VHH binders against p49116. Designs and how they scored, part 300

Target 1, 238 residues: p49116
Amino acid sequence: EGPLLSDTHVTFKLTMPSPMPEYLNVHYICESASRLLFLSMHWARSIPAFQALGQDCNTSLVRACWNELFTLGLAQCAQVMSLSTILAAIVNHLQNSIQEDKLSGDRIKQVMEHIWKLQEFCNSMAKLDIDGYEYAYLKAIVLFSPDHPGLTSTSQIEKFQEKAQMELQDYVQKTYSEDTYRLARILVRLPALRLMSSNITEELFFTGLIGNVSIDSIIPYILKMETAEYNGQITGAS

## First folded at step 20 (VHH)

Design pb43 (framework vhh_ozoralizumab_d1)
Fold by ESMFold2-Fast, scan of step 20:
Structure pb43 (fold): chain B 238 residues (1-238), chain A 119 residues (1-119)
Amino acid sequence: as target 1 above (238 residues)
Amino acid sequence: EVQLVESGGGLVQPGGSLRLSCAASGFRFEDYGMYWVRQAPGKGLEWVSYISWDSKYTLYPDSVKGRFTISRDNAKNTLYLQMNSLRPEDTAVYYCATHWLGWSPEDSRGQGTLVTVSS
């Protein structure tokens, strides 16, 4: 029985479209977000414990937590993405949309509050200087959440979450031994992820999806997607 | 200005094959994921396939998985869809698409190419 995560699961490298366009548009924002989403799903698929739960459980878990994983990814990749610039462009676009009278002032306020919460979360993670190992384990903790409605194998999911928590504790205590309260400061940030609406995240970053396809509906296909290192035997073989 | 030009459609018998092409211009094709979508007579849009900028990820709905293959040639700014084992239900106008510009679906599709599967 080895560790939940290996060194390969700590590596999380987002490749951005380059260069960033002079005038940001929804095409660039959606492409950037889609790359982060696919990287996040690929990361989850690579975890042996996740694979062991089986295809149906994997789909249910990711459908329940994709917004938390995505938001952690935004925080981790904020510098690479120039996230503040992207959020400023989204705010500018929303202000232009008020001209159309299609969005109520209350809806615009709700979306702006979501952006503020996201910025606050990313800033708090940056101030704590969360490292790659810490991000990997925080993502594992939210991935292996046993408390979402409709899940099967909840006892096994809970065991994997507890394993993630223990390995994070061991890492932080050894690496940041002089900072007695670091783990507590990190963990109290996690509940904020569940207060951020997945519907608003989808509207901000994934408006460019084709037709009436939602992230929720596309997740099963992303988890079954073909790559050079997958032949369909792990997550959804024919 | 994003411009997408589809070609390769036509009349084919059930069980036949066709290869669609999409010539892209007006943006850095090599940096963006691409989609094929279709619209059957009297029906709404249905996504058919997706390919990432680097060809690392491809997605297919169950209706076409195993029969259709999406590919791209970034040096030629061209997207392809190889369609095998065609069925009457595949009859549709096929569109090349990228992410929706200006938040309007119409801005991100080409003109389309008609595929008719009939005896």
Scores: ipSAE 0.632, ipTM 0.816, lowest interface PAE 1.4, mean pLDDT 85

Design pb44 (framework vhh_ozoralizumab_d1)
Fold by ESMFold2-Fast, scan of step 20:
Structure pb44 (fold): chain B 238 residues (1-238), chain A 119 residues (1-119)
Amino acid sequence: as target 1 above (238 residues)
Amino acid sequence: EVQLVESGGGLVQPGGSLRLSCAASGFRFEDYGMYWVRQAPGKGLEWVSYISWDSKYTLYPDSVKGRFTISRDNAKNTLYLQMNSLRPEDTAVYYCATHWLGGSPEDSRGQGTLVTVSS
């Protein structure tokens, strides 16, 4: 029986633009977020079970769950990204916008609540000291979610989700054998991901995309994207 | 501060090829993803290619996939678009662009270079 994920799927290395500017701007935030999004989509595409569902199902599935995958990626890469610094800069900008009456108070309240929920989620994951294997399986559980509206092949997706849950259980029981309730503490964190708005995530992290292109509209292209290896292009020489 | 200067456009016959260049300055080019976008006469902006900072990821819409190749030379702060098998519908002003820079959509793209595909 082959596992759902291999050791290659545990490796998740985000490279940040360097150096971080002294004054954070949309350009830097959008570049950082797009790197995480592309890394997350490339990760999903590399899973044989995901490939086996077919292009139409892959597109529908990722459109439904990209915000959950992205948020898990933010939590996993929070230290590398200096996410707390990015969020503090966003909060400062929002406070200045209130004073200048540039945004409605109701909208600012919604955005601030989203930031607080994101911070709470990331803090919970950090406190649990979630490792790379656990993050890989949590991402697989949210990726293979059969209960989003409009999905086809829901029984097959459900079977892959159950396989992810079983393999996570096996890993946790073997690696953290002394902590009987660790799996339960980890899994109970996942429902909070569904309460976070994808529209607000786009506003915070992807407002700098050229042509105001929505994440939903670019997902099919990201899922079909080519690497330099496929194109035979050598960088830096020609 | 950010400046993007496109070149390489011109008149070409259907089936021909052109190579566009974009000279970038005023920011750390090597750290940022780059786009080519185009605007045909009387039409809106259309994205035609993307390349990541490290050239690992490239994206193409179906309209140009297999015909256009985006590349970059980080040592020279230059972005390229190799256009092959050109069609009349590829006629447009082509712009080099990066992520929005906080002003307007115009702040994230260059002056443009005209590509005309006709006999």
Scores: ipSAE 0.653, ipTM 0.816, lowest interface PAE 1.0, mean pLDDT 85

Design pb45 (framework vhh_ozoralizumab_d1)
Fold by ESMFold2-Fast, scan of step 20:
Structure pb45 (fold): chain B 238 residues (1-238), chain A 119 residues (1-119)
Amino acid sequence: as target 1 above (238 residues)
Amino acid sequence: EVQLVESGGGLVQPGGSLRLSCAASGFRFEDYGMYWVRQAPGKGLEWVSYISWDSKYTLYPDSVKGRFTISRDNAKNTLYLQMNSLRPEDTAVYYCATHWLGDSPEDSRGQGTLVTVSS
């Protein structure tokens, strides 16, 4: 039995549309977010353990966890994306929308709280200096979550999650041998991902991309999308 | 700002082929994913295909998979749809768009090009 992830699964390179426009717009933000979403879905598809669960289980897993994967991807790629600049532009766009559409203060407060939580999460990951191997295994732990309602093959999913946890532990203990509590500090960050609303993520990043269709409804098509080299690495310009 | 001009539509017999083109202007075409969307008479918009900015990823619904091929030429700011083994149910006005799934503002899609498949 080989490792859950190979070196090809550690490579996660986002290529941004360039140059960044002087004034950010919905098209630029949606394109940037869609690239990260495609990269994340293709990453999941490339894992042999994921493929072994079968198409129906794969679809159910990703529908349940896409927001967690996307948020981990935002944290991992925050510098490449200039995420703080994108979030500032989203806030400006939202404020313009509330002036025109008479949105409630309660709604803007919910969205601003989500942005704050997202920034806190990304800052905590940056301060921990999470490396590429650690991100790959955190994404695998999130992906192979057996506790979502309606899942089949839950025992096999749990086995893959435990394998991800074990391989992360082995990596951290070997690579950061003098930091005894590093793994615990990393793992306690994960529960915050489940507090992030997928509906608010769609509103912030995918307003111009998904008309009358939610992200979870398109996931089956993304998982089936054609690539020149399925199971190959995804390489960007970074 | 964004302008898209579709062409290549026409009347073809079932089993025939047709190649659609879309000339894009007003934005950095090479940086954005593109899709084809169609609207059959009396029906809503249906997405037909998607291609990433670098042509690495393409998406097709089951209704056209294996029959249609999306491609792009970034140097020419042009999007293409090669349509093979056409069926009467493919009869529609075809639009290209900068939005990924069918819902585009009127000013971000062109006038469309009509494809009619009949004997």
Scores: ipSAE 0.629, ipTM 0.792, lowest interface PAE 1.1, mean pLDDT 84

Design pb46 (framework vhh_ozoralizumab_d1)
Fold by ESMFold2-Fast, scan of step 20:
Structure pb46 (fold): chain B 238 residues (1-238), chain A 119 residues (1-119)
Amino acid sequence: as target 1 above (238 residues)
Amino acid sequence: EVQLVESGGGLVQPGGSLRLSCAASGFRFEDYGMYWVRQAPGKGLEWVSYISWDSKYTLYPDSVKGRFTISRDNAKNTLYLQMNSLRPEDTAVYYCATHWLGTSPEDSRGQGTLVTVSS
C-alpha cells in the first residue's frame, strides 16, 4: 500500500575513478561502466516490490532489462561520467581500427550507429531536464516490464509497472503543473531503449571486464553482491 | 604497464587456511575493482572473488561463499584473499586480475600462486 519508491530510491550517486586520465583507456572505461552497472543493480535490489517477486523472477527481470537500466543510468550520469569524452575516445579507437584493418567496415557502421542512437537519447533526456524522481520512476517502469519472454509473475510485474506509471504521473502533475504534456514527452522516449543492442553495449563499455561471458550471464552474481568490511567497519550501500 | 605479483600459496591440509596477497603497480590501484580467479589442473579459468575500489561491495560464487574473504589495502596497493575451510577442489593456481574472469591478454592478470589442498 505504500509508495513503490521511497526517497532513498531517488538518490543515485555515481562515484567515478579519479582523476580521469588525460588519454582514456579501456580499463578506465570498463571501471566507470562497471560502477554504473553495480549502482543500477544495487538500486533495483533495494526496491521492496522487486524483492517481493522472489529471486528467480528478480534475476529474469534484470537479465532482460539491464541494458535499458544501464542506458538510463548513462543519461542520468552523463555529466559526472563526462560521457561525451568517453564516447569520443571509443569513436577514435574504432577509426584507428579501420585504418589498421582490424575490424570490418560493416561492424564499425553498426557500432557507430549505436553510439549515435545513445548520444541522441542522452541529448533528448538532457533537453527535457529529467530530474531525479523522473529517472527513478522511468527505471522502475523499465524494470517492471511484464512483456519479456519466460516471466512467471507477469500479473504482479504489470501491477508494479502500473504503480510506477501512476506515481510518476502524480509527481509530474504536482511538480510541473503548468506543463500539461510533460509526461507524454518523457514516456515517448522509452521505446528507444529497446532498440539499443545489449551486445554492442557490452563491446563498448565492458570489453575485458567479463571475458567471453555475457553481462546477462553475470547478472545473478552481481545481484548477490555483499557489503564488504576493510581494516575495520566500513559499512554498506549509500 | 599493469603489474600484479601474487604470493602466499602452498600446501595445506583439507579444512586448513591460507592467505593470498597480490602486490599491484603500474596503475592507480585505489581507483579500480580487483578480482581473484583460479585455474585448476586441466580446467579453465574460474572466477573466485571481486572487490570494489572502496571495499563497499564484494562478490563470491556459491562454490567459495562463506569460506573465502576478499579484502584490499589501498595504502599498500595490495589485494588479499583469506581462504578458510579449504577443500581438495580448491587446488588451483590463483591469479590476481583487473577483470572478472581472468581472460587474455596475460598482463590483465598476474603470474599466479599455486594452492594445493591434499592430505
Scores: ipSAE 0.525, ipTM 0.737, lowest interface PAE 1.5, mean pLDDT 84

Design pb47 (framework vhh_ozoralizumab_d1)
Fold by ESMFold2-Fast, scan of step 20:
Structure pb47 (fold): chain B 238 residues (1-238), chain A 119 residues (1-119)
Amino acid sequence: as target 1 above (238 residues)
Amino acid sequence: EVQLVESGGGLVQPGGSLRLSCAASGFRFEDYGMYWVRQAPGKGLEWVSYISWDSKYTLYPDSVKGRFTISRDNAKNTLYLQMNSLRPEDTAVYYCATHWLGKSPEDSRGQGTLVTVSS
């Protein structure tokens, strides 16, 4: 039985549209977010344990946790994305919407609270200086969550989550041996991911991606997509 | 200023084929995902296809999957839609877009190209 993740699963490189426009717009934000979303889904589908669960289970897992994976990706790629600049632009747009009475005050308050939670999460991860191995295992812990409603194969999912937790512990104890409490500080950050609304994430980052369809509705199409890089497999010539 | 110019539409019989083209200018075409979107007479906008900036990812709704193929040539700043096994319900004005053509005031639509599928 090999490790849950290989070195290839630690590599997580987001390529941004270049250069960042002088004035941020929906096109740039949606393109940037879509690249991170596709990268995150490609990362998940490349894990042998994930593939072993079967397509229906894979779809259910990612539908349940895509917002948590996406948020971890935002934290990991915050500098590459200039996430603080993107969030500032969104806040500015919301303030203009208040002045023009285009949106209700209650809705704007919910969105602003979401942005605050997101900034707080990203700041806490930056302060902890989470490395690439730690991010990979945190994403695996989130992906293999057996406690979402409607899931099948929950026993096997739980075993993969426990394996992810064990391998993260081994890594942290070896790499950060001088910080006895590092693992605990990292793991207590995860519950905050479930406090962030996937509907608000869609509104902030994916307006203009695919009309009125939700992200969880397009997940099956993304996961079924075949590429030459899928799990390192060679796509044969026709 | 983003400009998108669609072409290749026309009248075709059911079961026929057409190839649409979209010439893009005014932005870095090679850096953005591209969409084909259609609007049938008296209907709303419907997503038809998506291709990522690097052509690694393509998406199709069930209504066209297996019949339509999206592709791009980044060197020519051109997007394509190969449409096979056309049906009367594919009759629409087809638009290319850099994002979904929703309620956004930044949405820039070209003139579109009319596809009519009838005997």
Scores: ipSAE 0.580, ipTM 0.773, lowest interface PAE 1.4, mean pLDDT 85

Design pb48 (framework vhh_ozoralizumab_d1)
Fold by ESMFold2-Fast, scan of step 20:
Structure pb48 (fold): chain B 238 residues (1-238), chain A 119 residues (1-119)
Amino acid sequence: as target 1 above (238 residues)
Amino acid sequence: EVQLVESGGGLVQPGGSLRLSCAASGFRFEDYGMYWVRQAPGKGLEWVSYISWDSKYTLYPDSVKGRFTISRDNAKNTLYLQMNSLRPEDTAVYYCATHWLGPSPEDSRGQGTLVTVSS
């Protein structure tokens, strides 16, 4: 049985390309976003409950929710990423591109609305001062969503989601005992993640993927990726 | 300006080996993930391998897994692809790549090196 998540699943450390360029460019933004995406996928892969669902189910779940996991990661790592600076640079680049490229007014509106929704989400999470344990469980609730179309094993997925909700409740009740409504305030933030378009997220953060590959198409490879290992031997001289 | 120069391609018999190199300049190589992609005659671009900035993560499609090994030397700004047990279907122009700076992969893709696997 045991807990759904261990302390190792609370640790979520993003390392950024350094130094940050004086003028942000697509290369820096894409690398930064890719690091967060890889970290998020690696995080999901490390959960025993996730592993227990099997490879096909794992792929289907992550394809359905990667944008929600990525957005939660953006909020969690907003300070490390200087996300406000990145978003300002994207807006500036977009304004210049709109002037040069002929984009429809509807598309411009969609992209600007997405940026606004993202900023609002990150600001709301910052205002709530969501901690590492809370982020880990929110990601688990999102990951183990049984309601995406085409999923199999929905009963088992729902069981893991309920376990994540219960463990989050226990944590919040113990850690923030004086704040009766904290859990409700946190959970009502989650539906906003479903309103954010994965296609627009790709356009903003993952423009120019090699071979015109989509995030959806590379997810199976990311989930199968191998971490490099080093063999080291330390011997005593006496 | 990102610049990538591939080398090491050539003609090799089935079952043979080749080691490709990519010399990178114009950016902080040690901070960016790197890719190998290939284009066979009459086909589109195909992912061959990926390596993260710190060599912690590597990706291989099933078509090359177990036969190809990606590596990097950050001190030399060089990316490598060790290709073993080569097969005729590996015949392609191989390109070194990183995240693009413009609207197309051409902005960050190198010139390519031809690998031909035949007798």
Scores: ipSAE 0.637, ipTM 0.809, lowest interface PAE 1.3, mean pLDDT 84

Design pb49 (framework vhh_ozoralizumab_d1)
Fold by ESMFold2-Fast, scan of step 20:
Parts: structure tokens; C-alpha cells; sequence
Structure pb49 (fold): chain B 238 residues (1-238), chain A 119 residues (1-119)
């Protein structure tokens, strides 16, 4: 049958609030993160294979993997976001909190370790010079993960994941034919995504967005977002 | 610094319509998503609608979906909420907000405008 992803799914263009404020604040960080989250959810919704699984399965998949998708998005959009500047501002705030005893030392340590893991992940992806096609397929592999608890349609999800893996392999072998081990270097980066806490991601990036609720609890509303594309206004949509 | 001024509330009969406005200042309105949040008498804050900075994305809870429409005019720094087919349970003070679910109400929402739906 046709490919899992089309050229439209490779395009992933984040538009940042502009200009970046002289002193970074929660409002700017949350707006930036929300744009990436919404872009990531819209990207997932646009995949025909994802749509075919149905609303309940779609919601369960995204609830389980949103942190992995978001982190891949952070790596892909690191330069556009000036992510290093955002993380430096967060670190500075945490160091000031340590000096003033406003947060527990254990919590600050957990958050700092998360930031270091995130920086290491983004640096690894940058060193590999991951392109737009590779990011699209890595996100698809993460999205179509059949191993999350409570999922239905796991055999179909696994088939879509395998299709994503095969198409990534075909792309890499064709495009980077001289680098026999490139695919292996890329794939071994993915397990690190599951070691990063979604709760800490929420605290760092979404404090101003969600208040007293978790991101996974608002995902159903985000997936039901009204757009021209999902109101049947796009002629020729599959 | 951030200032939000809501207007357009009033008394309306069930099935009627109202259009709320929010005049924003103190920040680059055109670059930030905006929220409408409401608080009915004796209840907590309830999210009503969201619109992205560029108007590409709008969100509604099931309670208002199909009846309410959020919009914005970035040139005028103004947020709108068109409310149709109003019900008695829509009676509330409506707030313009810069954050989902009013996470920082003293810094993220205005003074509110009262909407009363009754005969």
C-alpha cells in the first residue's frame, strides 16, 4: 500500500512568539511549549494510519507518548526555540531557589538531572544532523508504540510501527548510503526518551498552561481541536 | 503589567445571544494564545474556550461546543466570545485569561463581565 507518511508530514514548522523577552518568564516559556505541543498533536492527527485507529485509540496513544513526541520536537526545533537559552533561564531560576531554600534539594536535583538528560539528548541528535524525514519517522515510531499499558488494537499499532521502521531504514540507506551504521546510531537514542519524566516536563514547560491538571488529561481536548482541515474544508484530503 | 478588560455581559433570555469583548494591553497580544474562563455562583473556575495566537486552533469543552465561538482581532488587541443558544447554566462571570484554566488568576485574568441567563 502507500507510504505511512507523505511530504506534508515531514514539514514541521514551529513559529515562536516574537521577540523573545529580555527576561524569560513563565508566560513566554509556556506559550512556546504549547505551540510545539499543539503542532505535534496536529502532526499526529494528520496521519491517515493514526486516524484509522479511531478516537479512543488515538487518545490512549498520545496520552502515553506525548512526552516522547514533545522531547523529539524540542530536539528538532532547538535552534528555532533557542532552547539552550530557555534551559539556561530555568537553571538560573533553580539555582536562585536553592540559595533561598524555596524548593527541596531532592526536587531540584531531579529537575537538574532531567535538564541534563534533555540537553544530552538534543546534543546527540544535533551531532547526528537528523533531517526532517528522519525526525518524522522517529516521531511515527514513538507514536505507534504498541507496548503501552491499556492499549487496544495493539497488533495494528505494531504493524504501523514496523512500517515506520522499514520506511526509515529505506530512506536512510538510500539517502546516506555511505554511512552503513547511521540507522543504528539514530535508533539507540530513542530509549532515552522513556527515561525522561513527563511530570518534570510539565513543571518545566507547562506550569502556566495546565495549572492543577496533567497534560494527559487535556490531550482529549487538544485532539478535538477545531481546524479548517478537520472541518472538512480541505479539498482532496484522503 | 498585563491588563485585561472584559465587557459585553448582561441579562438575556434562554436561547438568546451575547458577544463578549476583552481589551488586552501590557503584552504582545498578537503573539499569545488566549482563553475565556467562567465562574458560576458558588462554583470554581471553568475553562470555556481557547484560541491560538494566529487563530488557526480553537478549543471548546463539550458544554459549549457548537454554541460558542472564540475569535480575536490582533490589530485591535481584542478577544471576542460569541455566545449563541444561551442556557441558564451559562450564567457566570466571564473572564479573559492568558493561561489555560486560570493557573495564575491574579496575574492572568481580568476583572470579569457578568452574564445572566434567565427569563
Amino acid sequence: as target 1 above (238 residues)
Amino acid sequence: EVQLVESGGGLVQPGGSLRLSCAASGFRFEDYGMYWVRQAPGKGLEWVSYISWDSKYTLYPDSVKGRFTISRDNAKNTLYLQMNSLRPEDTAVYYCATHWLGSYPEDSRGQGTLVTVSS
Scores: ipSAE 0.531, ipTM 0.755, lowest interface PAE 1.7, mean pLDDT 85

Design pb5 (framework vhh_ozoralizumab_d1)
Fold by ESMFold2-Fast, scan of step 20:
Structure pb5 (fold): chain B 238 residues (1-238), chain A 119 residues (1-119)
Amino acid sequence: as target 1 above (238 residues)
Amino acid sequence: EVQLVESGGGLVQPGGSLRLSCAASGFRFEDYGMYWVRQAPGKGLEWVSYISWDSKYTLYPDSVKGRFTISRDNAKNTLYLQMNSLRPEDTAVYYCATHWLGSSPYDSRGQGTLVTVSS
C-alpha cells in the first residue's frame, strides 16, 4: 500500500507565544509546552495507520509514549522554543529553591539529572543535524511501539513500527548516501527516551515545578480535540 | 498582573441557555489558551472547556460536549461560553482561567459568575 507517513506528517510547525517575557514564568513555559503537546497529539491523530488501530488502542499507545514524543518534539523545536533559555530559567528556579529550603536535595538531584539528560539528548540530535523527515519517522517508531504492557493489537502495531523503520532506512540511504553509519547513529539515541521520567517532565513543563498535572487523565480528551484539519470540518479560510 | 472578570450568569430553567463572558487584562490575551472552570456548591473545581490562542483547538469533557461552545475575540480580549440545554447539574460558579489544568483554579482574583439551573 502507500507510505506510512505523507508529506503533511513531516511538517511540524510550532508557533510560540510572543514575545518571550523578560523574566520567564510558569505561565509562559506551560503555554509553550502545551502547544508542543497538542501539536504532537494532533500529529499522531492525523496518521491513517494510527486511526486504523481504534480509539482504545490509540489511547493506550499515546499514554505509554507521550513523554517520548514530547521529548523528540523538544529536540526538533529547540531553536523555535529557545529551549536552552527555558531550561536555564528552570535551573535558576531550582537553585533558588535549594537556598530557600523549599525542595529536598534528593528531589532537586533527580530533576537536575533529568534536565542534564534532556540537554544531552537535544545536543546529540542537533549535532547529528536530524531533519524533518527523520524526526517524523523517529516519532512514528516510538508511537508504534508494540512492547508497552497492556496493549491490544500488538501484531498490527509491530507491522506499523517495522514499516516506519523500513521507510526511515530507505530515506537515509537515499538522502545521506555517503554517510554509511548515519542510521545507526540516529537509532542508538532512541533508548535514552525511555530513561526519562514522565512525572519529571510533567513537573518541569506543565506545572513549572509547582504541583503535578496528570497528562494521563487528559490524553483521551486531547485525542478527541476538535480541529478543522483532523475532523474534516470546514471552518473556511481567507 | 492578570485580571479576569466573568459575567453573564443567572437563574435559568432546565433546557435553557446562557452566554458567559470573561474580560481579560494584564497579559497578552491573544497569545494564551483559555479555560472555563466551574465549582458546584460543596464540590471541587471541574474544568469545563479549553480554547487555544488561535481558536484552532477546542476541548470539552463528555459532561458538556455538544451542549457548550467556547469561543474568543482576541481583538476585544474577551472569552465566551455559550451554554445550551442546561441541566440542574450545571449549577455552579463559573470561572475564567489562563493556566493548564488546575493551576488557575487556585487564582483568587475573580469572583466568578453564578449559574443556577432549577425548575
Scores: ipSAE 0.600, ipTM 0.786, lowest interface PAE 1.3, mean pLDDT 84

Design pb50 (framework vhh_ozoralizumab_d1)
Fold by ESMFold2-Fast, scan of step 20:
Structure pb50 (fold): chain B 238 residues (1-238), chain A 119 residues (1-119)
Amino acid sequence: as target 1 above (238 residues)
Amino acid sequence: EVQLVESGGGLVQPGGSLRLSCAASGFRFEDYGMYWVRQAPGKGLEWVSYISWDSKYTLYPDSVKGRFTISRDNAKNTLYLQMNSLRPEDTAVYYCATHWLGSFPEDSRGQGTLVTVSS
């Protein structure tokens, strides 16, 4: 038995590159985003329930939900990243692109709408003062989503999602006992994550990645990466 | 600003080995992930390997996994690619890159280093 997540899964520490450059550039933004992406994938791989589903299912789940995990990570790490400053710089760049006719108006509109949705999501999470335990369980609920097309182990995935929901409920009821409706307020935020385009997230935060190296293509390699920590967790050997 | 200088290429027979080096300057090398990419004649850019800033994470496509090893020396601002069990299809110009490669115009990209695998 045991809980779905251990205390180690609550720890989510993003290490940023050297001090933010005087003028934001794609190098800094892509490096910061890549660190968050790797941290999020490593977090998912460390969950015993996730490993129990097998490599093919793990790849399918993460391909379906990486944008939701990444967005939750952006919200959780918004202060460390100075996310508002990054988004403001992107908005300024887009407005200059309109004036210089470098991008179509329709494309700029799509990207601006995505930024507004992202800002609204992060603001709602900040206003709710979501803590580390709550973020961990929200990520688990997103990760163990049984409703993505093409999944094979849907009943097992659903059981893990239900366990995540139950453990989040237990935590919130104990920790925020005075706020009877807190859990409901948190959970109604999650549908907004599915309205945000993964393609636009990729363009905003990973635009400096090498051509024909998409997040979808790289996910299987991230999930099967060998690290001392990951191999120790799987094999238990020393 | 960012300067990347590749070296170590040459002619080798199938099954041979080469070690490529990339000397980096103009940015805080120790803070940024690094890539090796290659371009065979008449083909597009192909990702070859990635290493995180702290060497904790390395990634390889299936075409080179088990044969190539990426490493870095942050004290020397140098990136390496150890290539073993080379095949004719590994023939290409090899470039090192950070997350800037997608933003490189053709004229700002370095010369790369040519690797030719032929009997």
Scores: ipSAE 0.611, ipTM 0.800, lowest interface PAE 1.5, mean pLDDT 85

Design pb51 (framework vhh_ozoralizumab_d1)
Fold by ESMFold2-Fast, scan of step 20:
Structure pb51 (fold): chain B 238 residues (1-238), chain A 119 residues (1-119)
Amino acid sequence: as target 1 above (238 residues)
Amino acid sequence: EVQLVESGGGLVQPGGSLRLSCAASGFRFEDYGMYWVRQAPGKGLEWVSYISWDSKYTLYPDSVKGRFTISRDNAKNTLYLQMNSLRPEDTAVYYCATHWLGSLPEDSRGQGTLVTVSS
């Protein structure tokens, strides 16, 4: 039995629209977020264990965890995205909405709290200096979550999650042998991902993507992409 | 600032083919995903295809999957839609867009191009 993830799955490179506009707008933010979403979905599709679960299970898993995968991707790609600049622009827009009475105070508070949680999560990951291998396995742990309602292949999913946890532990013990507590510090960050609202993530990042259709509704279409496009993404065909 | 000009529509018999074009200007076309959306007489807007900035990702709803092919030429700032095996229910005004129309305050759409599928 080989490893759950290959070196190809550790590589996660986001290409941003360029140049960044002088004044950030919803279109640029949505394009940037959509690129990360597509990259994350193709990353998941490329995993042999994920493919082995079958299309229906794949769709159910990704619909349940896309927000967690996306948030891990935001943390991993925070620097290349200039995420702090994007979030600052969103905060400024929200503060102007309060001033102009365009949104309810309760809604603005919910969105601001979500932004704060996102910033804290990304800052925590940066402080821990999470490497590419660690990110790949954290994403695998999140992807192969057997505890989402309505899943049918839960025992097989759990086995893949346990394999991801085991391989992450082996890596951390070998690579960071002097830091006995590192794995625990990394893993205790994961529960925060489930407390973040997918609806607020959609409002912040995906307003321009297929209008009023939710991301979990578009996921089946993304997962059905043609093999040629999928293989091009995996092999790095420029 | 964003300007989109659709062309290539016309009258075609069921089973026929048409190729639509969209000339884009006023933005960095090569950096943004593009959509084809349509509006049938008396109906709302419906999405018919999407292509990523680099052409790596294309998405289609089941209604056109296997019949329509979206493509782009970034050097010419032009988006295309190859429509095969056309059906009467494909009759609509076709628009190209940089995002789903109605989702952003900055929504801008061209005049569209009319496709009529009839015997």
Scores: ipSAE 0.612, ipTM 0.798, lowest interface PAE 1.2, mean pLDDT 85

